VHH binders against Putative NADH dehydrogenase/NAD(P)H nitroreductase. Designs and how they scored, part 7

Target 1, 191 residues: Putative NADH dehydrogenase/NAD(P)H nitroreductase, of Methanothermobacter thermautotrophicus (o26223)
Amino acid sequence: MKLLWTSQHIKVTVHIDGKVSKMDVLEAIKTRRSIRKYQDREVPEELIDKILDAAMCGPSAVDERPWHFIVVRNREMLEKIPEVHPYGAMVKDAPVAIIVCCDSSLEKIPGFWVQDCSIASQNILLAAHSLGLGAVWTGVYPLEDRVEGIRRLFSIPEHVIPFSVIPLGYPAENPGTRDLFDPDRIHLEKW

## First folded at step 22 (VHH)

Design o7 (from o1 with S108A)
Fold by OpenDDE, last read:
Structure o7 (fold): chain B 191 residues (1-191), chain A 123 residues (1-123)
Amino acid sequence: as target 1 above (191 residues)
Amino acid sequence: EVQLVESGGGVVQPGGSLRLSCAASGFTFSDYELFWYRQAAGIERELIASIYRGGSTYYVDSVKGRFTISRDNSENTMYLQMNSLRAEDTGLYYCAALPSETYNLNPAQYDYWGQGTLVTVSS
């Protein structure tokens, strides 16, 4: 079974066995959209592994790589996430979610872990898209209620900070692409 | 300018129904996630329902099975059908809209609120 996804001029073919057509990084960046609706279809473990590999390939402050990832496939747990993160309602409809966390004990310098986890989170989104999946970054940090909610739900230690929850699945919506290039935001040499 | 205008509020008996509308202008409606909030007297504003661009919905437990959120992109309007209304549903109802391409969907952090429409459920 071939699933065809058309985004503007790009056709992404996803095979039932998890094989996908190649997408270059620029295309992935330009055509990626937040996806909050998913097919009733499981995501192969192989794809999750590729996504997690990508998540760990980004830079971090002094290469501290403070990130941890919780892969959630359990339906009960997925369904509970919206209870502590109401704006992550789509998580209950996803076949899998990745929770990106920071282990503060791994920080080499203070205050850069947000950038580190952001990079990891964005790489997850891009990798997912390149593999024919849809994903969305649902913000956890720095909202205390969400942080604590996710912490309690997943029994995350105090020294580990939940940062983002990213549901993933085969997309069931097509929001289209956007061209947001704005030359007025580019300054040469000086403001 | 982004504008959200709520309407449809009123006084209704317990068990009654109301349909709220939120008319949107000044932005590409189809690219936004939409939310209904309410604020009862002396209580903080609470999220009660949301409808995402793809059609997925969220409901707070207290309104599940009674309220239905919907959107009409062709009319730039969001709706909240409220059935089996209860006294505790009394409050000022607000709509909010946030861009879908965001990693934070809490409208409290944004200034995209309407003036609200008052719903009073009383015998």
Scores: ipSAE 0.627, ipTM 0.842, lowest interface PAE 0.6, mean pLDDT 91
Fold by OpenDDE, last read:
Structure o7 (fold): chain B 191 residues (1-191), chain A 123 residues (1-123)
Amino acid sequence: as target 1 above (191 residues)
Amino acid sequence: EVQLVESGGGVVQPGGSLRLSCAASGFTFSDYELFWYRQAAGIERELIASIYRGGSTYYVDSVKGRFTISRDNSENTMYLQMNSLRAEDTGLYYCAALPSETYNLNPAQYDYWGQGTLVTVSS
């Protein structure tokens, strides 16, 4: 018997075996929205593992894969994040957050780690959405006050750069979907 | 183009109250995150409150329990109810709006500011 969880925008089918049905990639991309309000509901560790797996599957410069992830569930720590990142206020209300970091010692070539961590961050957002969760990318880098704040709060070493904080949870808002297709941005063969 | 017009500022005694308004136009108000800032003389502009499209709010510690941010999407207006005003609340108050579908909520990087409304708390 499949338990259907209906959110306002996403139907998640929970299988008897504990597996959650995933939406296809195009659907995930098309319907994903930044979610900043969450239900008072825990996110299973299995889902976080799947999200982190997805986060590590993206390309990186010369396959350098410089990313590290801090998974934060501690309520005290979640509540402290807005003190150093006021635009991450929703983090205090999330059951879990992922902090994406770059280990500069893992860079094979300089100057591409932002793209690498961006890809990882986006994959987290897409994976979360595909699993029936809401998430939002709260920018840390390149704002020095936020970078240093998160660094101190989580005792992140100097060679590791906090890049993004991504709160996750079951969504408690429904912003709808957007159609952003613009044929005027498409050029065939030449400009 | 985002247009924001602040109003409701004035001179009040300590312990007094004011209600600020921010009238917005030129964008889909309901799809934006909204912010109140203030700037005291000689001090950098600071975020004091925010209200997201989903209704979540943020307050800086110094205004918690005294200020209330709200929004009326039908009127494209954001409000800041300020109670128990203190001398340190004196400053120019600004509203800002940013698109919700962003990874960089930082109004300082955008020109989506009003002219501000002056709040003076003095005996």
Scores: ipSAE 0.619, ipTM 0.840, lowest interface PAE 0.6, mean pLDDT 91
Fold by ESMFold2, last read:
Structure o7 (fold): chain B 191 residues (1-191), chain A 123 residues (1-123)
Amino acid sequence: as target 1 above (191 residues)
Amino acid sequence: EVQLVESGGGVVQPGGSLRLSCAASGFTFSDYELFWYRQAAGIERELIASIYRGGSTYYVDSVKGRFTISRDNSENTMYLQMNSLRAEDTGLYYCAALPSETYNLNPAQYDYWGQGTLVTVSS
């Protein structure tokens, strides 16, 4: 086990002599970046399973769990996404994408499904990062042209709402960590 | 203080070429996703090309194969090389930028635009 501490850019590294290393949750949150460039390398099914397991661990309004996930690996389908989602063009270069959807038949409280699917989407990003993958959340809802286009492209039924498209893969870029702490956003006791 | 300045427009005959530039200041250029739009008279701006922080590019079908988007982070400048120009390419060309850490919601509504550079393709 080797733990390295320095005066700056402190990183916690665990020994990896035959064991899969695990990333601390605060490290994952602080170092996760939107990754839009991917290696030409397949993502194993077991990693997608772990990511979706993590996605479903989030809280939801009254435990309604309204989410459904579409896993897209087909190259032709990935290449069509920019036709209906032009600001998500990097999806065509990803080995896999996950579409996060709300099944409105599972809603128990109107209007909270957006929070529910946002939580699932963020968990996908963090889980992917913790597994050595890069990902980005490309917004679909509430942009009607994107919602309609994605629903049509993937034959999503009318009671199911596509919320986000998340391409992922092994990263081919490293944008680095940002230091965004802003004390002016912190209010003690009152506004 | 944030500025995007388009340049390089002009009058050209069909089949000709132009190279547009988008000079940026007031933000960390290498942290932004970049876009070219065009606007024909009386029509909404349309996205025509994008280039991401990592170099990935996207083009709409009407310009694919004829236009090339690029960026030079050392000059804080994005370019659009426009070849095989057609009359329908006539319009104002705008650059736009969005922070890289975004889930790509409404770039035309959120952040920075230039003033445009006019391209006229006339026979």
Scores: ipSAE 0.562, ipTM 0.806, lowest interface PAE 2.1, mean pLDDT 87
Fold by OpenDDE, look of step 22:
Structure o7 (fold): chain B 191 residues (1-191), chain A 123 residues (1-123)
Amino acid sequence: as target 1 above (191 residues)
Amino acid sequence: EVQLVESGGGVVQPGGSLRLSCAASGFTFSDYELFWYRQAAGIERELIASIYRGGSTYYVDSVKGRFTISRDNSENTMYLQMNSLRAEDTGLYYCAALPSETYNLNPAQYDYWGQGTLVTVSS
C-alpha cells in the first residue's frame, strides 16, 4: 500500500516494502519538517541504528563527542514523558523516542556541549527524514523543569544532562515544505 | 497584525458547560501549535490543553475527561469544550499559538496571547 502524500510540490513516496527512499543531503535539509503525528507502525531497529550512527557523525568541540542517547520504546515510558514535558505530547503517540544527553564528564572544553548535542539532534532529524520517518525536536534543555523531569523519569545521573527528546515514527501528516531563503540575510565580504 | 481573540466565557453553575473559542488572524494558523491556558486568581498561568498540527492533544490532569480541545484550520479557530465544570475551573482562559517549526515550545516565548475570556463557575 503506497501512501502517496501529494503535496503540491514534493511527492514523498513512502515505500512500504522496506525500501528506504534515498534523498540527497540538500533535499533532506530543505524538505524536512517537524512531524508530530505518526502512524501506528513500529520503526525497525535498523533505522534507529542508522539514525544514531548519523547522530554520532557530527562535529563536536575538539571532537569531545559528549553525547549519549536513550532509545525509548516502552509504551509506558513514552506515555509518561508528557507528564514532565507537556509540550512533548506527541511523544506518547510515537513508537519510539530518542533522548539526547550530554555527559559533562566527557567535555574537554566547557560550554560547547550545547552545540555538540544540537548537531547530534539535528542529524537525528535529518537522518530520520531521509529514511522516510518523521521526527520533532522537543526542547528539554535549558528549561530546568523539563531537564529535571526527564532526569528523574529515566534515572539519568547528575553529571548527565538531558538535552532533547525526539519522537520518531512514520509520518501521519504532511505539512509541506517551506522556502525560507532570504537574500537579505546574506552579506558579502562585510556587513 | 497577528491576533488571538478568546470568547465564550461566562458564568455557569457547577456541572455546567461552556465552549470557548479562539479566533486567530495574521498568521498561517495551520502551521502553528495551539494552546489553552488559564489563570486563576493568585495562581500562575497554567497550561491546560494543547492541540498540535497533526491532531495530538495534551490535557492537564485536572481537566482530563471533561475538556476537549479542537481546531478548525478552515476557520482559523481553536475551541475548548468544557463540560462538568467545577469551581476550581474559574479563571481567565488564554489562547496561545507557537510556530510548528520550533524546538522550544515554551509559554514564555509565545508569539501572541489573547486578551483572555473569563470563566466563572459558581453556585
Scores: ipSAE 0.611, ipTM 0.836, lowest interface PAE 0.7, mean pLDDT 91
Fold by OpenDDE, fold request of step 23:
Structure o7 (fold): chain B 191 residues (1-191), chain A 123 residues (1-123)
Amino acid sequence: as target 1 above (191 residues)
Amino acid sequence: EVQLVESGGGVVQPGGSLRLSCAASGFTFSDYELFWYRQAAGIERELIASIYRGGSTYYVDSVKGRFTISRDNSENTMYLQMNSLRAEDTGLYYCAALPSETYNLNPAQYDYWGQGTLVTVSS
C-alpha cells in the first residue's frame, strides 16, 4: 500500500487581523523555518511570555530543568551580540533575542544538559512560529569563543553556560516549506 | 558534486577596486547562507562578509563602507565588490556556503570551501 503522501500545501493563512492563528503542533513542526530577517515591529511581551512558557515545558534529564533564559530587548546589547557572535548578525536586526543557558548547579546527572537546552531551544522556535514569529537558533555552545563572548557580554556566572542565542521577530522572509520525509530512514524492528 | 569557485582576484594598487565572484554548483543556492573569508599570510582565516538568504548582510568592521556583498540566486553566484582597497586587504579570499536550516552556522567547521582567489594590494 503506497501511502500517497499528498503534499498538502499548508497555506499558513496569516490572518492580518492581529489574531494569532492557532497552529496545531504538527503544522508548527512541519512548516517551521529558520528566519533571519525581521520586520521593524516590536514583539509584544505577551508573546515572549508564551514562548518562554513553552520553553520550560519540555522534558529534561530526570526533570532537572537546568535552563535559564535571558530576554534581550535593549538595542545596544542586541547590537553587541554580533561582535562576539559574528554568525548571529541577524540579532542586531531583531526586536528581541532569547539566550538559553544551563545552570550546571541544577544538573542532577552530568552531561544531559545539552539535550535539555536543545529541547528548550527547539520549543522556543516552534512556539515562535506558531505565534506568527520568525526565529533562528544561533549556536553558541560548544564553541568556546562564542560561549565566553556571550558570558562576558551578559555577565553570566561561571557555573552557567550560554547555550544558544535565538533572535525573534515578525518574519520578513518566507523561505517556504520543505518535504523532508524519507522512508529510507525508517527501519522496521531491525536495521 | 558541490563546488564553489572563486574568481576576480589580482593585483591592484591601494585605493583601487576589485570584484570577486563565487560561482556555485551542485546544491540549491537559494537555500544557503553565503560567506566571504580571507586569509592573510601568517594570519588565521577571518570572516569578512556574509549575506543571508533573506538578504541581510554582515561586515567585519575593517571592510565596512568599502566592501559590498551580494548574491544572484538566478546565476548561483555571490559577489564581493571591494573598493578603496588597502594593503591590509591582501590575502586569499574564500567563498563559503552553509544550509540556511541549521543551528550551527560556522562555515569554518562544516561548509564547503572554494580554492580561493588571491587579492594583492600593493603600490
Scores: ipSAE 0.621, ipTM 0.840, lowest interface PAE 0.6, mean pLDDT 91
Fold by ESMFold2, last read:
Structure o7 (fold): chain B 191 residues (1-191), chain A 123 residues (1-123)
Amino acid sequence: as target 1 above (191 residues)
Amino acid sequence: EVQLVESGGGVVQPGGSLRLSCAASGFTFSDYELFWYRQAAGIERELIASIYRGGSTYYVDSVKGRFTISRDNSENTMYLQMNSLRAEDTGLYYCAALPSETYNLNPAQYDYWGQGTLVTVSS
């Protein structure tokens, strides 16, 4: 245990035995499932901060980091998302949603922003899972009607592209895990 | 083979009721999101109701309060109870299924469609 003295507005963390996490990264990757049913329970801002920190840790093309995130907690706005995202009905039942966007003015290599925002989106899913939350990635880009609908609903400017909407909350379902490893997809040295 | 078979359609008077069934085979039914669509003559299929793996249900406004979607995973069957039927409910009703592990709900990528069952609401 380390105890640190502080004299200002500095937050300190006490570590016991050097362990601060309960979930191994490989376990998180293997057990994460798309969760579309949530408890009626608020998600603390602290957890959203941790999730967004994880989202921004991903690599990007030439370190362009083109992503922006809109955190939506307003009930009226969450209830409007299905009006412009026809298969996103579960978003209205979530306590919070994160919209992953690309700011095209930050793009350095055309077309790679999709990979960049995909990495950020998957990191959101994994971080949420590791924190005891359930989430699902609902696709927006490249479906033009969804892109324009979300852009209008959230006043997103022309140069910013909404990529995904990720509702999340404490899960109210447990679909279990799947074993999807397929050795036939692995090629050694050559195709 | 993967199959979706709709049944329960027929001719009914306005204000009447029908119960549609969608029997599924050839896939892990309990790991799919399920949908009912309606298609009037000369119009594209429209989504009218959804039931998710966890049991949550969603309806478009035109059927909310009149239609009830349900699923029985032990029998691999989804249902649509239609009450207070109106002339505008006339059409061909389809069930559809989508794997739960997807981030893309594009209708062109639905893996499985039924053949449809006809509902005619006429006096």
Scores: ipSAE 0.612, ipTM 0.822, lowest interface PAE 1.6, mean pLDDT 87

